VHH binders against q9y6x5. Designs and how they scored, part 18

Target 1, 379 residues: q9y6x5
Amino acid sequence: LPPKLLLVSFDGFRADYLKNYEFPHLQNFIKEGVLVEHVKNVFITKTFPNHYSIVTGLYEESHGIVANSMYDAVTKKHFSDSNDKDPFWWNEAVPIWVTNQLQENRSSAAAMWPGTDVPIHDTISSYFMNYNSSVSFEERLNNITMWLNNSNPPVTFATLYWEEPDASGHKYGPEDKENMSRVLKKIDDLIGDLVQRLKMLGLWENLNVIITSDHGMTQCSQDRLINLDSCIDHSYYTLIDLSPVAAILPKINRTEVYNKLKNCSPHMNVYLKEDIPNRFYYQHNDRIQPIILVADEGWTIVLNESSQKLGDHGYDNSLPSMHPFLAAHGPAFHKGYKHSTINIVDIYPMMCHILGLKPHPNNGTFGHTKCLLVDQWCI

## First folded at step 15 (VHH)

Design wg6
Fold by ESMFold2, look of step 15:
Parts: C-alpha cells; structure tokens; sequence
Structure wg6 (fold): chain B 379 residues (1-379), chain A 127 residues (1-127)
C-alpha cells in the first residue's frame, strides 16, 4: 500500500497550551505517537506565510507569501485574506500537494489549507474545498475521509485546516483561562472525533497523521498601543500591513519616513529592508516593503487610540509565545517519543520522506526530524 | 437579504433592567462556528462602542467589554434565530441607541468583521 499522510492544522495553537490546559484526546494521540514540544516558526508569525512554509519547506522570502497582506510593486497587485486566489502570489514555490499528485498513480485532497483552492503552477489539489469559514469541522473531516477512502487514483496526501484557536485567541487573548479553556476543550473534542472517525473507517492503523499549527498567540492590552499617527502623517506612506509587523511603502524620501518613525516608540523596532536582522530570513523578496516596523511582544500598532484585539501574533519568531507544537501518529512514527524543538521548515522534508517524494530545494533539515521516524537511524 | 431587527428598547429608571432582542433573517447565526452577533451602542456625540458578542454553532462563546461586564448578559435562542442582551443595573450613562450587528471570522484576517447592522433601538435611562 502506498504511504498516506494527513496534515492537520489548528490555527493559532500556542505550544504551551498543552501544559496549561487539559487535552485528554490530544494527549492520548501523543502517547501513541510523537510530540515536538516547540516548533520554531518563520518570521513574520502570520497565518498564510507559515502555512505555506510548512508545505514548501521555505522561508517567507523564498516562497513569496511574506504576510497576510502584501503588495507587489512590479505588477501593482494586492494580496489579502479576502483576495488570495491569484496564482501569481503562490507560484514562487511548489507545495507538497502539487508534487504529490504529479506522481504516477497519486492524488491529493484538501479541506481549506491556505493555497489548496488555487491553481499553483496550473495545478490545483485533485480534491479540494473552496475556502468557506461556514463549513463545519465535521463536514471538512467527512470530505477528507471520503476522499482518502474512495478516490482513483488514491489520495496519498491530504490536508485539513481549522480556524481555532486563532479566532477565539484574538477575541479573548491567551491569558483568559476561563474562556480559552472552553475553546480548547472543544478543539480537543474535535481531535477525539477525528481519531474515532479514522478508526471507524479502518484508516487509523495505516494513515500517518500530523497535528500541528502555524503560530501561537500573545496577550494584548489597551495600555500597550503604538499610535503611528502621532509620529507620521498618513500622506507620507502607503500602509500595506499594520500590526504587529507594519509594512511601510514610503510616498516621499525613504530616509525621511524612517527618521520620523525611528523614535516613535521604545516598544517598536524600525528597520530599513537592508537592516532587517539576518536571523529573520526576511529580506530577499520584492514583496517585503522598504520599511518594516516590528512591535515588541504584546504591543499593538494602531492608526488611532484604540484596538479591539486582546490577542495577536506575527511577532519575532524567537518568542516562545509565537511557537506552535507538532504531534504525529502512524506507521512512520515512533510511539511515546518526545522531542524538544524543530524548525517549521523541517516539516516539509520529513513529509516528503514519509511519502517517498523528492523534495524541491528548501530550507529544512531532514536530520532535525529523523528521531521521530521508525525507519531512521537516530544518533 | 440579511436583516437584523432590534426591539425591547425604551425608558427605564436608574437601577432598572431591559432585555433587548435581535431577530435575524436571511441567515442562520448558529449555522457556523465563525458567525457572531454583537451588540453595540452609540450615545450622542460619542463613538460607537462594542459591548458584547456571541458566536459558535451549538455551544455559545461570549465576550464583554469592560464597561458592561457583570451587568449585561448576552444569550441566544437558536430556534428563534434571536440574540438577547439582558441589561441590569442600568445607569444614566447607558443611554444610547443600541445596535445589533452580524460578524464573521475568516482565516488570516486576525479580527472579527461586522458588516451587517440593525437600525437600532433607543434605550433611555432616567427618572
């Protein structure tokens, strides 16, 4: 039987939720599989960039999805959460589902993972759902399991995306233990439902399942605001993205814009593109704007005096609050093994190995994940 | 096609209570985990203020602003496609037009967006 893999993301699942909240179903999943306690994600720690990094093994500068809101100066195109379907944005990389379904006698299925409803390199996932937040987790799971069981050529790679705990994390913040415990209990119940459905369909013993996330969440506050209009007139720049990493396209001399911003707040770092720290791997793409503003953890960049967010993400990827986890179960994985840390870009070469695919050039290191796999010599 | 109709406003004495209703038509707010109904208010000369919202398909999740937490309670009746705001311990500063609005969360937006609004119902707290 060809190896099969289901990749699941619960958006905004901060790694330390695992130790600060109860997850009986997820803990049973981990007990019979593997856990990576912290996944160091890519900067900026946003949804579209990190989901694409998982499936390409590339830093954002290399795959071209550099934020949830982007502008390309050459084509004058705009990208946003509501304007994400143009293949132009996605074509700087080849995601794993494209490579997979181009193999002999293989297909791919997708339930709402970012990019899977886009024809990337003229290739769209063999089976997919158009993004629609109104579609329940149960319906997403039912479609995925139907495709895994009933497709010719067989589905060997499948993805499943869910918007929680990100949606509630933005509304409550991670420190709201009462509300977040109810949100996370619901997610744990969904994980229980997923496992039970796979068992009932006879998939559980021969399907590899990865449960992961793109980023964490940090607490925000009305007393931690950075008001840009106190430092610079809006007429001097175009705002491409706002918080916590603002993307600034100057309308006047770039040095003049930089000088107006550099002392705006002690809780914000202001970078000319060439001065962005090398450790971010966030410089070598035309979609990265000439000036970026990076707020300190828990600080919000605003254009006025208020913000409705109690939780946010997108901050420096060295921050533990930005890190998700990874858990996995299936015939490719050890049982009861815990690993401290991997990089999010390491997931792609591991998945390619499990599926027997030749990875495209990428930034991942297969050696970082070898100890998770039963077929590897771990030293 | 989406319509929201508030009712239950009126005149009440300080310390009194009112229950506002928001009846939805043209959509079912309990049909999606990521659809919300929120309550907002606007007093003359002031900015519109978010008070509370409720979301979730079967199990309800709620939020409250600091200005109303502990005094106001949001709830819903899915069978009637109706959301309620129970307002207790009312003060003269609660005098405003109260609106319900329909909101949505989409992957990668990082915020809930309220695009559909009712016409409002007046609440006046005075003796």
Amino acid sequence: as target 1 above (379 residues)
Amino acid sequence: QVQLVESGGGLVQPGGSLRLSCVASGFTFSGSDFSAIGWFRQAPGKEREGLSDIYGSSESFTSYSDSVKGRFTISRDNAKNTVYLQMNSLKPEDTAVYYCAAGEYIRGSDHWTYDYWGQGTQVTVSS
Scores: ipSAE 0.832, ipTM 0.925, lowest interface PAE 0.7, mean pLDDT 94
Fold by ESMFold2, fold request of step 16:
Structure wg6 (fold): chain B 379 residues (1-379), chain A 127 residues (1-127)
Amino acid sequence: as target 1 above (379 residues)
Amino acid sequence: QVQLVESGGGLVQPGGSLRLSCVASGFTFSGSDFSAIGWFRQAPGKEREGLSDIYGSSESFTSYSDSVKGRFTISRDNAKNTVYLQMNSLKPEDTAVYYCAAGEYIRGSDHWTYDYWGQGTQVTVSS
């Protein structure tokens, strides 16, 4: 009886793929639900930070997952895509699945969403899969639907994560029509499988489903490299993260390091932490290093070597190429409604509303998503 | 225990062709959507460079570096657990040790990581 929500992410799904490629299954999902054409995500436009922003409603400086690679100077702890399980990193916020499963007679389930296999505030998702990229979409979906159908207390919030089109986007770039059309067709088929499985199990009419992503993808090139080793000796700093937003921990006088970097390339902005633009909301966390380097769109920061990436993300969150979309279907949502834009942090208070949860303090604005919801007056 | 064994290297004249094979054991490269086999090479005094890879569980997805696109073709035979690199129009600059490697993509890495490497096979292109 309680409202149920499935949150699905296809990593790296750039918003304008919807206009530039064919998605018969996703378009049918949208036709009977809602679409937000552009979601303005958070800076930096990376996987772990943006997935956590969706489920906390917080900017990266506020939830503490500020990059895919981080270092804490006090504890000497390192975070990376392969070293992400220490609750220390995640405990600066409370994600929605923790709040949900602590309610009377409710559980949460997860298939690979970042953080769901970590005991955040000593609480791990009620049903979860340890991250393993070798687990197929079908197996992830089967586990999620089994948990939605058979759990006591009932699963009312579930997450499902898939690594495409991000994985292939890095190899081909978003402008490779031939290869990306094959990649995106497979993703559309997976969406078709998802909808069909939910219908077969009798879940489709009463389950709210959000399909979204964390960021987009931009085209890169061997002609657009910034060679950091040409500007500064390795001995002067510790490199915490490289591209397209480099995180620099000086080993010597900070001003000296800044001065060596500030004229390195006209295609890179160099910021002292206190000078990071306010619009990024990326300053007030100790995990943000004293100097960051922000490459222009399509430029790659390298350490005196070539890059084989043809697509990348992490750039300025004002860039349309960095923006994902959001589609949703279910009893909470209108049918056949299109909305131009929301902020990614707005998703959290909307989800809390759908689930009847009191949101924690956050940076989202519920009013931005009212027009998507049948129980709200749209102004 | 993942093991990769390259074969098919040798001496070839400029403009010639060669086909390399990579036989995998302890690893089924079509078992995951995010597992890949790639071909790499390293010439004396140079860094290792990526040439091509192939991935996907049922259907194959392939990529090529600019240095070999149009001349080299990667393919696989899932029944034999074998990946091939067909090298045509060979140049003296293609002289190197060629390696196959097994890799994967994981969330948040932003690149494919190749952790298991074969022993290498020498390819020499000279007149």
Scores: ipSAE 0.830, ipTM 0.921, lowest interface PAE 0.7, mean pLDDT 93
Fold by OpenDDE, fold request of step 16:
Structure wg6 (fold): chain B 379 residues (1-379), chain A 127 residues (1-127)
Amino acid sequence: as target 1 above (379 residues)
Amino acid sequence: QVQLVESGGGLVQPGGSLRLSCVASGFTFSGSDFSAIGWFRQAPGKEREGLSDIYGSSESFTSYSDSVKGRFTISRDNAKNTVYLQMNSLKPEDTAVYYCAAGEYIRGSDHWTYDYWGQGTQVTVSS
């Protein structure tokens, strides 16, 4: 039988939550599997880009999902959370579920993973749920496990997505121990439900399961605001994305806009597109705007409107607060092994290996995950 | 189809108390972990201010602005599909039109959005 893999994402699960809170179910999962304590995600550290990086192994400049909000100057199209269904945005890469499904006697399933309800390269998952935040975890889990268990051809790759602890992280901030404890307990309980469901269906021993996230969360404050209106008139630019990485489309000379913004705040770096640091791998795509503003950790870029968010993400991907974790269990993985760090793009070649798929060209390094796998040498 | 109706506003002396009610129809706010009911207010000449919200299906989560923390309490009755705002120790500065709103969290939005609003109820705190 072909190997099977379930990829699960809990949005905004910061890596150090594992150290600061109790996760009895997740810890049991880890005990019987592997843990990567920190996953360095891609810049910018946002939901759509990082989820697509996980399943493509590509930096954002390469797979083309460069933010949660995008603008294409040629087609005049916009991408956002409310407008993410156009294949135009996704077709610059081939996600793993498409690769998998195109293989003989295999199919893919998805429960609300970004991009899975969109035909990419004219291929959509054999089984998928349209995104709807109102759908419970239980229903998502039930559909995924049903497909994994009863599909023909068999589902060999499946994804499952959940919006917590991101939603609550934005509301409370990650430093709210009282509320976040309750939120994270619920997440652990959901992991318990997942494991129980798999065991009940007889999938647990044969299914490879990866539990990960796209980014972390940093504490924000009303005392750490960068007001763009104090630096530049709104008539001089179009705002494509705001905080913590603003994407600026100048309406006047780019240099003039840059000069008005470059000293706006000591807590914000302003880059012309060609001057974006190489380490971000965030330059070579037309969807990246001519000027980007990058706020320091915990700082919020605002206009005249007040923000109620106490937590945010999207900052420098080298910041530990932006890093998620990865845990995995199944026949492909060791038991009781912990690893310090991998890059988020490394997940793709690993998943391809597990599934016996030839990976598309990607930015991941298979060598970084060898120690997690029972069939590989780890020196 | 979604409708929110506020009630319970009125005139009260400083230090007094009021309990506002928000009855939701057209949806069940406790049916999703990512649905919220929030209380807002708008005083004359001021911008709308978020005060408190409540969300969660089985377990409820609440939040408060600093301006009302310790004085206001949000709660809900799932059976009645009603959210309450208990306002204690009212001050003249609390004088405003109070609104309830229904919202949700959407993947990739990175914020809770409120799309449905009640008509508002006047709260006046005066000697």
Scores: ipSAE 0.929, ipTM 0.964, lowest interface PAE 0.4, mean pLDDT 96

Design yh18
Fold by OpenDDE, fold request of step 16:
Structure yh18 (fold): chain B 379 residues (1-379), chain A 119 residues (1-119)
Amino acid sequence: as target 1 above (379 residues)
Amino acid sequence: EVQLVESGGGVVQPGRSLRLSCAASGFTVSSNWMSWVRQAPGKGLEWIGDIYYGGSRFYNPSLKSLVTISRDDSTNTLYLQMNSLRAEDTAIYYCAKGKDLDSIAFDIWGKGTLVTVSS
């Protein structure tokens, strides 16, 4: 039988939640599998970009999903969470589910993972759900497990996406122990549901399962706001994305816009596109706007209004608060092994290896995950 | 004392609805895998449905349209709502607690409650 892999994402699950809260179901999952304590994600640390990096092994500049909100000046197209179905945005890379289902006697399934309800390179997942945040975990779990269990050709790669604890992190802030304890308990229980369902169907022993997330969450405050309107008139630019990394499209001379913004706040770095630090790997794409503003951790960029969010993400990917974790279980993985850190782009070549797929050119390093795998030497 | 106690059974006419209760003691319903099972006269045990830790529910496909499982955390009670009852739904209904995540088995059973569907 071909190897099978289920990739699960709980959006906005910060790595250190594992140290600060109890997760009996997840800990049991880890005990019987592997844990990577910190996953360094890609800049910017947002949902769409990082989820696509997981499944492509590419930096954002390479796969073309450079933010949750994008603008392409040539085509004049816009990308957003409410407008994400145009293949134009996704076609700069080939995600693993496409690679997988193009193989003989294999199919892919997806429960609301970003991009899975879009035909990419004229290929859409054999089984998928249209994204709808109102759909219960139960329904998503039912569909994904049904497809894993009963499909022909067999589903050998599947994805499952859930919006928590990100939404709650935004609402309560990650440092709200009372509310976040409740939220994270629910997440752990859902992990229990997943494991229980897989066991009930007899899938557990033969299925590789990865549980991960796209980014963490940092505490925000009304006391840490950067008001752009105090620095520049809104008529001088178009805002493509706002916080914590603002994408600025000048309506006047770029240099003039830059000069108005460069000293706007001591808690915000302003970059011309060509001056974006190399470590971000966030320069070589036309969808990156001429000027970007990067707020310091915990600071929020606003227009002439206050922010209601007590938590946010999207900041420097070197910040621990932005890092998720990775746990895995299945025939491909060791039992009871913990690893300190990997890069999020390293997940792709690992998944390709597990599935026996030839990876597309990517930025991941397979060597970083070898210690997680039973068939590899850990040196 | 760890126990499950079913209630709500009785004689009902066809087409009617009935809600069964399962009161748990000695453990927390919401922290466990819970199940409803029934046994008709002269027949074996039939699985009705499950409710898991996070509240996810799964049903026997043959009964899915007729049953709903729920729970009340405040009262530590499991429920089985049955609609459009038929004569073939006559059975003793049991609630059961799953043992753990490592085994597919029940460790606690109720004594059952009899449901008779008759004109």
Scores: ipSAE 0.920, ipTM 0.965, lowest interface PAE 0.4, mean pLDDT 96
Fold by ESMFold2, look of step 15:
Structure yh18 (fold): chain B 379 residues (1-379), chain A 119 residues (1-119)
Amino acid sequence: as target 1 above (379 residues)
Amino acid sequence: EVQLVESGGGVVQPGRSLRLSCAASGFTVSSNWMSWVRQAPGKGLEWIGDIYYGGSRFYNPSLKSLVTISRDDSTNTLYLQMNSLRAEDTAIYYCAKGKDLDSIAFDIWGKGTLVTVSS
């Protein structure tokens, strides 16, 4: 039987939610598989960039999805949550579902993972759903399991994406225990639905399943606002992205814009592109703007307006609050093993190994995930 | 005191609709996976469909367009909506509770409610 892999993301699932809330279904999944307690994601710690890093093994500067909102000066194209379908944005890398389905006798399936409804290098997932946040988890699960069970050539790589707990984390903040308990209980119940369905279909023992996330969530407050309008006139720059990492395209002398911003707030770091810390791996792409502003954890950059979000993400990727987890179960994985940390870019070469695919050049290190796998020696 | 009690059965004409109820006591319906199953006279058990922990539903393909499963967490009750009833839908209808977490077996069954589809 060819190896099969289902990659699942619950958006915005902060690693320490697992320790601070009850997850009977996820805990049973982990008990019979593996857990990575912290996944160090890529900067900026946003949804589109990190989902693409998982499936390409590349830093954002290398795969070209550098934020949820982007501008390309050469083509004058804009990218946003509602304008993400142009292959131009995605074509700087080759995601795993493309590599997989180009192999003999293999297909890929996708239930709404970012980029899977775009023809990347003229190749779109063999089976896919167009993104629509109104589509229930039930329908996504039904489609994915139907495709895994009934397709010719067989689906060997499948993805499933769900928007929670990210949406609720933004709305309530991660510190709202009452609301987040209800939200996270629902997430755990959906994990239960996933596992139950895989068992009922006879897929559970021979399908490798990864449950992970793209980033965490930190608490915000009306007491922690950085008002750009207090520091600089709107007419001096074009705003490409706002918070918590603002992307600033100067309309006047760049040094003058930088000087107006550098003392704007003690709770914000201001970087010229060439001065962005090397540890971010966030410099070598034309889509990264000449000046970025990086708010301190829990601070929100605003344009003279109140923020309605009580939680946010996008901050420095060294912050534990920005880190998701990874759990996995299946014939490729050990049972009952816990691992402290990996880099999110390490997931790609591990997945390629499980599927018997030759990875494209990437920033991941296969050795970091060896202890998770039964066919590898980690000591 | 774990119990499942079906109701809403009776004699109904072909082409009509019927909603069956399954009242649960001694456990929470939404904390378990639940199922509807039927047995026609002289036949074996036929699976109708399931509803899982998070509300995901799955149906027997031959019945998929004719039935809908739902639950009401506030009344701890499972429902089966049946449409366009046919003579072959005459059966005793049971609700059942999954045995435990991750089990594919049932451990608690209701006594059943008889549905007769007859002119």
Scores: ipSAE 0.605, ipTM 0.866, lowest interface PAE 1.7, mean pLDDT 93
Fold by ESMFold2, fold request of step 16:
Structure yh18 (fold): chain B 379 residues (1-379), chain A 119 residues (1-119)
Amino acid sequence: as target 1 above (379 residues)
Amino acid sequence: EVQLVESGGGVVQPGRSLRLSCAASGFTVSSNWMSWVRQAPGKGLEWIGDIYYGGSRFYNPSLKSLVTISRDDSTNTLYLQMNSLRAEDTAIYYCAKGKDLDSIAFDIWGKGTLVTVSS
């Protein structure tokens, strides 16, 4: 029978939540499978870019989804979380569900993973839900398990996305133990629902399941604001994205804009595109603007007014607070194994291996994930 | 010590609605997966639906439009809302507790509550 894989994301699930909160369902999942304690994600540590990096194995500069808000100067197109369906934005890479469903006797299913309701390279997921945040986890779970259980050709790759704990992390901040404990207990219960349903349908023993996330969350404060209006007049630039990585398109000489910004705050790094640190792998795409501003952890870039968020992400990907985890269970995975760290781009070649797919060129390293897999020599 | 007690049954006219309750003691309803099952006179058990740990619900397709399962964690109580009742809905209605996280079997059943739908 062809190998099957379900990839699940709980948005904004910071790796150290596993140590600081109780997860009886997730801990049981891990005990019978594998854990990667920290996944080093890609810069910028935002939702759309990191979800696409998981499924393409590419850095943001290579797959072209470089932020949640983007502008293309050649085509004059805008991208946002409410305007994300133009294939133009997604077509610089081939996500794994496209490769999978083009194989003989295979299809792909999706319950709201970013990009799965877009016809990428004229190919849309075989079964999918149009994104709608009001759709319950129950309905997403029902649809994805129905497709895994009853489709012809069989669904061999499926994705499931949930907005928590990201939404609550923004609202309360990750250090609000009372509210985050309630939120994370609910998420653990939803993981329990997932596992229970897979067992009830007879899928559990022969389905590979990855539970992961795109990024973490750090605490913000009204005491940690960087007011751009105090440093530069709006007329000198077009703002493409604001916080915590601002994307600045100069309207006047680029050096003049840079000079107005470089001393704006000691809690913000200002980069000309060519000076962006090489370790970010965030330079070689026209969608990356000529100037970026990178706030220090916990600092918020604002325009004149206070931020309403108490938690945020998007910061330097070397920060442990930005890192998610990865857990997996299924016939491809060892049982009871814990691994320290991988890069988020390593997930793609591992998934391709599990599914028997030829990976497209990518930035992942299969060797980093070999110890998770039963068919590999881990020494 | 561990028990489930159904209530809310009785005689009801066709076309009406009825809500059944299942009070749990000795365990926490939301820490378990729970089910409603019914048995019509002279027939076998018929699964109505389940509610899982996080509140996800799954129903018998033939009953899906007629029933809603819910729970109240503050009172440790499971509910079955039934609408547009028909004579064929006459049955003993049971709630049941799932055995363990790793099992699809039930280990605790209530005594049942009789619902009679008659003109």
Scores: ipSAE 0.604, ipTM 0.853, lowest interface PAE 1.6, mean pLDDT 93

